# VHH binders against q84jc2, part 187

Target 1, 232 residues: q84jc2
Amino acid sequence: MSKMRNLVEEKFLEFYESWVIQLELYLHQLLIAHNNNTMSETELRHLISKLTTHHKAYYTAKWAAIREDVLAFFGSVWLNPLENACSWLTGWKPSMVFRMVDRLRKSRVVLVEAQVKKLEELRVKTKFDEQKIEREMERYQVAMADRKMVELARLGCHVGGESVMVVEAAVRGLSMGLEKMVKAADCVRLKTLKGILDILTPPQCVEFLAAAATFQVQLRRWGNRRHYVTHS
Short names: E, the ipSAE of ESMFold2; O, the ipSAE of OpenDDE; V2, 0.75 times the mean of E and O plus 0.25 times the DockQ between their complexes.

## First folded at step 12 (VHH)

Design gd18 (framework vhh_7z1x_3)
Fold by ESMFold2-Fast, scan of step 12:
Structure gd18 (fold): chain B 232 residues (1-232), chain A 125 residues (1-125)
Amino acid sequence: as target 1 above (232 residues)
Amino acid sequence: QVQLVETGGGLVQPGGSLRLSCTASGFTFDDYAMNWVRQAPGKGLEWLSAISSGGGYTSYADSVKGRFTISRDNAKNTLYLQMNSLQPDDTAVYFCAKEIDMWSELYTGSDFDYWGQGTQVTVSS
């Protein structure tokens, strides 16, 4: 059991490191596109498509890994402590990306009133979907403290075949519940990202994706640097 | 218009091998994860293996680890399952399943939106 979890952690760490390297390469392309403003709409749409494909690759890999070991994502060894501290249900909190969108409203890229209205509608819907998941997580935490879980904990203190089988079945049930919550959160994440990209023009999409990727890359660099400064 | 068609099933001796194929049409194949799921006689569905959209990550159920290998050819819109060291309890109908569109849909409790018709694998002497 623990060997299988370690293998998932190691395998996803290898995947994630490669994925981040490619994200940094795409960030470089986004910054070039933003700075020179000479790319055609077709070229910008192609670059945006590469980023959306890259994010889809991450989430399809994540779901494959979660089917083997969802708990690996509730203490991700491929993330530094700062990245882990910023996580909500194993990833970024969907409503937080609207803070990055708010930065666009203060930049040279002017959002028209119709876009501002659609973004606000999307923000409200995203928060609603997010809160629904948070209520499900609270119910899950309450269920963990019920009488049946206390009985399973007592059985887990015993050695023996039948007790082991019952505990393993219960742990699988708990993992399935966590998988459903994480999958619900991931769908809200990607639907929110798609919604933002559908509202923005291609130049605005490039600026938004560059801001998001910059933050992700810098958060990783800050956390990695700080890790070497702390003694415990 | 989405279609998934499995082929490659059949009768095989214990310890034998089979290679299943699933041909996909009607959607952008390389945008989605693909999965293999089986159903043994009188049993429920059992997830076996997943492959990410670009093929960069694979996963397996404990029951098939080390014996089965999932792969894909995005240029051919085809998913594969190489099955080695087959056992009598591998007897089942094997289904190709397309993962839901996380990009456009909210999660409803189901991981898959489209399934193939299935291909029968029988492991017997």
Scores: ipSAE 0.840, ipTM 0.942, lowest interface PAE 0.5, mean pLDDT 87

Design gd19 (framework vhh_7z1x_3)
Fold by ESMFold2-Fast, scan of step 12:
Structure gd19 (fold): chain B 232 residues (1-232), chain A 125 residues (1-125)
Amino acid sequence: as target 1 above (232 residues)
Amino acid sequence: QVQLVETGGGLVQPGGSLRLSCTASGFTFDDYAMNWVRQAPGKGLEWLSAISSGGGYTSYADSVKGRFTISRDNAKNTLYLQMNSLQPDDTAVYFCAKEIDMWSEYYTGSDFDSWGQGTQVTVSS
């Protein structure tokens, strides 16, 4: 049977491009808010809410897409090679955002001791949750090379109705395993983001979100710039 | 607190159409993905379709692609499933399902935390 283009990749690429354009618009608003000390707490909370809603929209779309094809998120066509190289289980590594939080110590609004303590507790918990998922992924990768999988691969080398059904069931099982790990990682990402935003004041939240969005947008631009370099 | 109420099921002949509705209350509807899931007599649960929180992305099981269309109206807290070209093997109880709160919950292997009562769809001549 002929191989058609992956519809999930095409649909999610279209979704992601529009999502990034809106992220850039929100980044512009975050930078204005960060440089303007006259914005009210209500205005800042409203802007933070827009970013939170925007990130939720991404993850709900991602889960809808991975329900059809989780493998589309490993080496994604809507991400350039640099973005893909920086991913951890199809997205950002949760513990790395604490490096961005540490930069808030240089901001116009310093972190108080109570915030520092809560952020450290969250950082430790986030690393623990990451390690748990990494152990599950390691178990999955090891299971790929166990005797049962080797036997299924051997069966796949022989064309026949019964062997085809057994191989198809195994492939479905593999996809389901990856889907569960990606969903577990996404939950850790969003819990980490929520935890940080719950600890920080509205001005600190704006600064943090601006730093995160700036990094994401610049990483995309750096990777896309390399894409235009012609080599002989 | 969370309530999902489904309507629109019934008896229809092969090739017919039905529109299912699910009215949601007790949560911020526009923050969550919504799903349709069915269970045919004597069979397990089959996921059919998902829609992202803002409606910007939809997905479908292979068995219903091109025949079913999922949509939502966030202003009315309502989820829809337009079912066309119905076949006898579409006979099932259809459930509206709310996706788990990724923001607050750890993933335990279940995608859904809330379900409707189900609405019976029977495709028969």
Scores: ipSAE 0.843, ipTM 0.941, lowest interface PAE 0.5, mean pLDDT 87

Design gd2 (framework vhh_7z1x_3; at its last look DockQ between E and O 0.96; V2 from the best seeds 0.00; counts 0 for: unsure alone 64.4 < 65)
Fold by ESMFold2, look of step 13:
Parts: C-alpha cells; sequence; structure tokens
Structure gd2 (fold): chain B 232 residues (1-232), chain A 125 residues (1-125)
C-alpha cells in the first residue's frame, strides 16, 4: 500500500506542513490583536489581508495538486484521521462555519441589525449552494454505480492491454468529475469566507479568524495526540 | 488591459531545450495560480503544468513530468516554462493561462479566465 503514496501526496504534504506552520504564526498575531485594543483599523485590515492571502494561497496550491491527482484529497495523508473525518468534499463544510459566527453573536461583541440581516442572507445562500453541490454529487454517485462502470472495473481485474486502457480512461473521467465538484465546493468556501469578512468590522473579523484558526489548529493537535498515544 | 504575452518559442532539434516566458499585466499577478497549456496540430488543448500563487506548489501532467519545469518571478510578473528533452510530439502552440478568481467568482466549469496569444514551438530536424 505505501508504494501507492505518489509524488502528489508527498509534495502536498510538504506544502501543507509549511502552510499550517504559517497559519499557527498568524493565529498568534490574531490572538495578540484580539487582546490588544490599541491596534488601528489599518493595522487590523493588514492582518486580515495576510490571513485571506494565506487562505487563497492554500487553494491555489490545492487546485494545482487536484489537476494531477484529485483522489489524494479524499482521505489525505497530510491530515490525521480526525481531520479527515470532519471533511465535506475535501474541506470544511461551508454552512458549518456559521457556528463560529454564532459564537461572535453570543460573545461581548454586539452585531448591529444590518449585519445580522446580511449574515442570515449569506447563510441561506451558502446552504443553497451547498445543497446544489450535494445533489450533483448524488447524481455523480449514481452514474458511477451504473452497470457499465461496474463492468469496466471488474474487467480491469482480469484483462491486460486494451482493457487496462479502458479502465484508465474511466478512472480519468471519474477524476475529472470529482475535480469539478471539489472546485465548486472550494469556491463556495471562499465566497462564504469573503462574505463573512465583508459583513464584519475589522475587530470582528480578527475575532472570527482567530476562532477559525484556533479550531483548525486544535483539531490537528487533538488528532495527533491520540495518534501519538496509540502508536508511540 | 488584462494581458498575458508569451515569448521564447521557436524551432529546435529533437533533444533540445527552450525556455518560455509569459509576462502578465493588468492584474495582481501574485494573487493567482498560473498554468501552461498547449495545443498540438489537429489535437485539443492539453494542460501541462500549474504553479500556485506564491510558487510554493507545482504540478505537471505525466506527459511532461521530469522534462519541463514551471517557475514564476512575482517581482517581474513573469511565468516561465523550462522545456528539456524536446521531441517532435511536443510541437504545439504553448499558452499561459490565469486561474479564475476563486475568491469572488462562482465556479462555472471554466478554470481559466485569461489566456495569452500563444507561442509556437516546433521540434524538427
Amino acid sequence: as target 1 above (232 residues)
Amino acid sequence: QVQLVETGGGLVQPGGSLRLSCTASGFTFDDYAMNWVRQAPGKGLEWLSAISSGGGYTSYADSVKGRFTISRDNAKNTLYLQMNSLQPDDTAVYFCAKEIDMWSEEYTGSDFDVWGQGTQVTVSS
């Protein structure tokens, strides 16, 4: 099985480890900004811009990797089992991010009526886009279960030459369909993130980004701790 | 005013090398992933390589892996493709392409929103 870990998985593991380290450094800056009321709006916007640029960079790397091997992102080797179990189409589920927004509403930070209205509109749009993707994924799963595709998969077990080429073509077709679904999901994730940051004030954006980064870092740490105890 | 301009194509012998350049203008180059795509005579478009916005990740099609190297210089707004061990079936028009603005757009099935005019590469004795 380990011979099946390919160059894409190894390269993206290296990228992701570096990317997470930088996210942790930005989290430190977010926590300082959250606890320090002396930062100007310009300084807050600069920090927010660094975080959005960092997230964008992740997706540009992900899309490059997906073009080579989208299947690497379903059960990723750079994530622990807990992180993988929490994934929806290779990432965080867009509608679930509003739980962090709800935590802001329950904190000492007061959202004005206009912000609350815009956030609810965004939540509804996000759920609509999410459901659209889920319906398309269901149609894809049905097409994959089509008897023709099952026959091609079974044929690949018993024949070489031309039959191997047919199976390889079917796998490429599957990969292209999954790539499109993952890209659609990623665009919903980024539009949801952008929408939230556009509605919130800079101090509220810092609190939201700190909460999101904290969750991501803690999920990684907790999952690794269990792995360490079990295997070390 | 958004523009991509490829240069560096030409005629080369089999086994030879070329370096393609793509100069970008009219957008913030270092915010986007960049790609190389080619079209051989009588064939469709073939994706070759991608590089992430900061240059931290690169990917390659199997047909060019090990022979081609993508790179970028964000200070010069320039994308590169170093092509080694060229063979006659590498003869094509080579395009650079800008990835869509995934931050602000819905995915519509199109990966690229800006293309260059292309540069011809011909591998022949």
Scores: ipSAE 0.631, ipTM 0.863, lowest interface PAE 1.7, mean pLDDT 85
Fold by ESMFold2-Fast, scan of step 12:
Structure gd2 (fold): chain B 232 residues (1-232), chain A 125 residues (1-125)
Amino acid sequence: as target 1 above (232 residues)
Amino acid sequence: QVQLVETGGGLVQPGGSLRLSCTASGFTFDDYAMNWVRQAPGKGLEWLSAISSGGGYTSYADSVKGRFTISRDNAKNTLYLQMNSLQPDDTAVYFCAKEIDMWSEEYTGSDFDVWGQGTQVTVSS
């Protein structure tokens, strides 16, 4: 029902706000760990596992929500306009994480040659996977413009139960196509994230996760400030 | 061995209630979303409900919203489906399904990689 679909957006907004609050708490723990030379590798691995568990909670919740309403993730109500403007298929663009690693390498993080080689191999594979999704997105957009959208516009002008059924089937088809593309993109995101964490040492993982969480939190903060309503 | 085992099915009268359970073994249960899917006689698979890895988010098909409640106990590696206000159209074999590992696999169009054997639910007077 349309009323139940509105509640899906409200429900995910509530989930996301709580998820971001916990992300900020984990960010504080990452920054403390980064400044503490006494933490063991076991303690660092435990903190890293908390972050990966937190990301798993987000993506499993996202897929649960997408099964009800994938369109909620395009122009999401729980994201500000700046966050929405920076999205690639409802989330971060996978290859962007390599730019983050490059910035860390120029300032603080020294990688051994074996790590550099593995990161380059992962970067090439990630860009290849991105291009496959980009081609599917292009095919989807062309198909939507030339067939589904024109047909939906025409059928929407006709009176009758058969017209309504055909329109509903077409809209369902559009949503299923978007759902598959978003899920493919999420898999590329998480495989890329896992790949980076597998290549980096625990202290390097802490620096990477801190940088990523800082960027996410700051982007949200910048966008929210631009939309603050003040009492006139 | 990766395995899902459903229990709790049976015969119930219209308006009645049943609780289904699904016990998982052979994988880290709390890393994955879990789902309930059913198949009515002579029909295809129908997705019913999903629960996120930590239980923080749930979703439902329109046909079961307000009547069914999904839940999980990660300490017991068990998934539940509380079914209330059962209707004859709810007659089906009910399967629990594990969501694919997004961290390790390419998406092939299939959301699930492990299925239980199913438990029969019959709603009849």
Scores: ipSAE 0.853, ipTM 0.945, lowest interface PAE 0.5, mean pLDDT 88
Fold by OpenDDE, look of step 13:
Structure gd2 (fold): chain B 232 residues (1-232), chain A 125 residues (1-125)
Amino acid sequence: as target 1 above (232 residues)
Amino acid sequence: QVQLVETGGGLVQPGGSLRLSCTASGFTFDDYAMNWVRQAPGKGLEWLSAISSGGGYTSYADSVKGRFTISRDNAKNTLYLQMNSLQPDDTAVYFCAKEIDMWSEEYTGSDFDVWGQGTQVTVSS
């Protein structure tokens, strides 16, 4: 059965499609920059800045959409099932990016000892922050099964105007909690990204961003091949 | 100094329209999503609308959907709120609010870190 899309889903879908197209363009530029060592540091920094701005823009849009319907992001219809399956609290898991950095190190990227230490510190911090959010999420999820929610469920079985109002109020309350968790996660994502970029040199940043963007784009392509998504 | 300044408030009759402006200074305006929030007498803060940093996405509270339109001019560092079909229940102080820097800050439960002084909107016959 096809899930009916709400207005938020439709709007964000449109936004996201456009955003991804732009990401692909930036990816192309990153790859060129990565393969061509003729670009100046200034040029590389400019490219990095464009990408970071692009990512920031995504999250500002996301937060705007979340204020209308945070639940839409827990079943993101603009993502294919594979992308959704890889999502942690409505996005990429922050600690995942360190694996990407590790892969770069195994290739031609040489990190100095100071960089390695800083990355490890950041990794530890990121993991700590993730765990903190996960614990909060668990607490919230358990609370959903408390007496209040049970009573709400009971009321929900009865068709009545008052019952509907109670349910709606409860859902709003739940949504507010979820929104906070999602936003916290997003901050961890962006701080982690910033942290990595602050540690890496411009050429290394370009390589990292290229790898990350490639992964994101390919994940979408892979998922789409397996699960045809019609958005029109 | 980081600052937001709202203008455009006033007295209007039911069914009337107002256009609010919010001028930003002291920060990179186009890097942040902006919001409109209002506070009616004796009530709490109510979020009304948001616009993404580039203006590519807008959102609205149910209470104002179809009546209010948020927009921005990044070249002018200005946020706008077009308010149509105003009703007495829309009487409130209207604030523009800057979203936190997600890039550098930990989320503490507050979405906004900079507020304007607010502008009074009164809808009355």
Scores: ipSAE 0.896, ipTM 0.963, lowest interface PAE 0.4, mean pLDDT 92
ESMFold2 (binder alone), look of step 13: mean pLDDT 80; pTM 0.809

Design gd20 (framework vhh_7z1x_3; at its last look DockQ between E and O 0.87; V2 from the best seeds 0.00; counts 0 for: unsure alone 63.5 < 65, grease 24.22 > 24.2)
Fold by ESMFold2-Fast, scan of step 12:
Structure gd20 (fold): chain B 232 residues (1-232), chain A 125 residues (1-125)
Amino acid sequence: as target 1 above (232 residues)
Amino acid sequence: QVQLVETGGGLVQPGGSLRLSCTASGFTFDDYAMNWVRQAPGKGLEWLSAISSGGGYTSYADSVKGRFTISRDNAKNTLYLQMNSLQPDDTAVYFCAKEIDMWSEEYTGADFDYWGQGTQVTVSS
C-alpha cells in the first residue's frame, strides 16, 4: 500500500482546528447570554441547540474517521500532550462533567430539589455505565493481547507473502474491537450530556455549557503554552 | 415512519458513471451521519462511505477511494453517491443507512438503525 493522499490524521486535524475555532465563537455567545438577563427562553434554547448541533458534528465526524483508522484517536496528533494526558478512551471522562454541574449549586441560578435528585440519579447511572465500559475494555484488552499475541507470534515465524493476509486479518480484528469500545464510550458521553441538558433549565444549560467549553478551551491553551526548559 | 429511498441504479458499462440518491423522511436528517453500504451477489455487506451530520467530514473504504464521492443536501433531506470509473466488481445492491442516535441509545455494536430498500447497480459489457 502506498501512502494515501487523505490520511485520517491530517484530514481530522484540519476538521478539528475548524471545529475548535467555532467552539470558541459559541463560548463567546454563551458568556454574553450568561451576563444578559434579558434573553428570552426561545433565544436561549436556540443557542443551546447550536451547541448540541456542534457536538453532533464532532461525534459524527469522529465515527466517520474511526471507520478508516481508530488508532489515530489514541494519542491524537491534533491534541497537545496535556489534552492527550487528560483523555479517557479517546475523549472526556463522562463523570467529570458532574464537577461542572456542582458549580451550579453555588450559582445565582439555584437548582430545585427535584433537579438535584435527578442529577444525582444520572451521576450514579453514568458512573455505573462508565465502570462497565472500563471492565469491558480491560477484559477485551487482556483477551485480545492473549489471542492476538499468540496469533502474531505464530505469524512471526512466516515472513513470506503467505502470512500477510493473516497478519492483516489480526490487525483488522484488533481495530474493530477498539472501534466498538470507543463508540460505546462516546454513547455514554453523549447520553450523559443529553441527560444533564434535559434536567437543567435554559439559563442553567447556558451556564453549564459555558463552564464546559471554557474548561476545554483553557486546557488546550495551557497545553499549547508549554515551554521546553533545559539546563544550560 | 422513518423512510430511506434509493434511486439512480441501473446497468452501466465498465468505465461508466452513475449518481445514486437517497431521500430521507421521518427524522431530523441534519442531526445524523449517513452511510453507503453495498452487497454483491452472494457476498456480505461492505461499508463504502460515511458523511458527518453537517457534511464537514467524509470517509471512504479503500476499494472506492478516488472513484466515489459522497455528499448531502440537508435542505433537501437527500444523500448522494457519485460513482466514477465503475468496474464489474462494483456490481451490487447499494443501500443508504442512517447512523444510530448516539444521544439516546446504548451502543449494542450496531452502527445503523435504518436502511433503505437498496438500488441495483450492474456493471457489465
Scores: ipSAE 0.861, ipTM 0.949, lowest interface PAE 0.4, mean pLDDT 87
Fold by ESMFold2, look of step 13:
Structure gd20 (fold): chain B 232 residues (1-232), chain A 125 residues (1-125)
Amino acid sequence: as target 1 above (232 residues)
Amino acid sequence: QVQLVETGGGLVQPGGSLRLSCTASGFTFDDYAMNWVRQAPGKGLEWLSAISSGGGYTSYADSVKGRFTISRDNAKNTLYLQMNSLQPDDTAVYFCAKEIDMWSEEYTGADFDYWGQGTQVTVSS
């Protein structure tokens, strides 16, 4: 029937595919750096900066796209179903990234007690910020239910021009509210990432970024392979 | 220290074209999305267009889609807006706006942290 994505979905698909390819190239560099015990601290910091710039670039594109269509980011056409199933408010859940940090602590790399304490403080703050956003999402869900009641009232009688204007204003307010919640979630994601990178040493940052990029790339590869198998 | 300077406004006939420029200084231009916003006389602010930090993604308000084109030259720290098929309703002050620093700032609901002083565009016969 309808075979076409809207322009936002098509444009962001093209952007995202290019962005992931570049992430894979940076992953290769991270893995070389992870296995190379002769890289200088300056070289490590440069690589870390490339990764943080790459992540920031994703969000500048996302926020540009959200202005046109925030709903495209709920069940995105540029992600496979497994990637979409792992999303919390259009992206990775900030508190879940600490599972990756916990894995680092089980590796040959040891964290000093001061780092461990700071990471636990960050974990608590991240969870608090997540809960704040989840409360706002709850309020949005209630408002959506009320909007449905207004819609039913509109269908049940002829309404005057003032009533139509009130309904249209309410719908615009709910859409703007959803965009703000997604942006708030993105800021929690970026602050959590920054917080982790500020606590870790440069070699530890490279290990963390390599693990994160590996997970993201493998989630995409596994989800695509499983999808193709089921579609034969 | 952060400065955004718009140029290229003026008077045009309906159906005409203008190209706006915004020169940026005092921050790493390449790291941020940039936006165009306008304000018609006696009206509120209207977002028009955004471009991602690398230029790889652009977006437009429905009111200007197909008529306006946003672009950037990161080597020159300059943002552009090509405005075609101008109509009297496009009469406004046009502002260049820098997106907030998502990395370092707490989100307060504000989308932009720095603005230019604006450039007047007037579409009249």
Scores: ipSAE 0.768, ipTM 0.913, lowest interface PAE 0.9, mean pLDDT 85
Fold by OpenDDE, look of step 13:
Structure gd20 (fold): chain B 232 residues (1-232), chain A 125 residues (1-125)
Amino acid sequence: as target 1 above (232 residues)
Amino acid sequence: QVQLVETGGGLVQPGGSLRLSCTASGFTFDDYAMNWVRQAPGKGLEWLSAISSGGGYTSYADSVKGRFTISRDNAKNTLYLQMNSLQPDDTAVYFCAKEIDMWSEEYTGADFDYWGQGTQVTVSS
């Protein structure tokens, strides 16, 4: 049964598609900047700023959307199964970006000792924050099986008008909790990203952002190809 | 200092329309999502609508969907709420609310960090 996309899903899908197109354009610019060592620091900073603004735009849209329907982001229809499989609390896992930084270090990016130390500190903090969020999520998940939810489930079997209202209220309550978790996760994501960008030099930032954008775009492409193959 | 100033409120008959404005200052307006929230007498705060920083995405509460339209002019640092088909139940103080800085270190659970003083909307025959 083709899950009828709700209005939020459709609207966000459209937004996201446009956003990804713009991301690809920025990626192209990043790659040019990375390959052309002739760009000034000012130009690089400008490019970094554009990208950061673009990401900010995404999250402002996301937060607007989750107020309407946070559940839409748990099984995001605008993402392919591969992208969804790689998602942690409706987005990329913050600690993952440190692997990208490590890869950069292997590819001739020279980090000074001070940078390495700061990155490690940030990594530890990020992991701690992730774990904290995971524990909270676990609490919510367990709470779903509490007496109230059991009662709701029982009421749901007897489709009376009053029971529907109670169920809807309960779902709203759960959604509010989930929204908080999603926002918390997003804050960790953005804080981590900002932290990395603050540690890296402009050229290093460009390289990092290029790598991150490449990964995101490629993951989408790979997932889409796989999905189309299964439907032909 | 961050300031949000709402205008456009007033008395309107049922079925009427109003357009609210919120002028922002003291922060980079185009970096933040903006929201409209209202508080009716004796009731809690109700979120109504949100708009992304660039205006590319909008969302609405079920209570106002199809009747209210949120928009923004970043060049003017102004947020708008077009309200159509107003009903007595829409009587409330309407607030402009700034989305929190998502780059902040800790999410405290607060959705908004700054509010306007609000503008009164009264729908009465």
Scores: ipSAE 0.890, ipTM 0.961, lowest interface PAE 0.4, mean pLDDT 91
ESMFold2 (binder alone), look of step 13: mean pLDDT 79; pTM 0.798

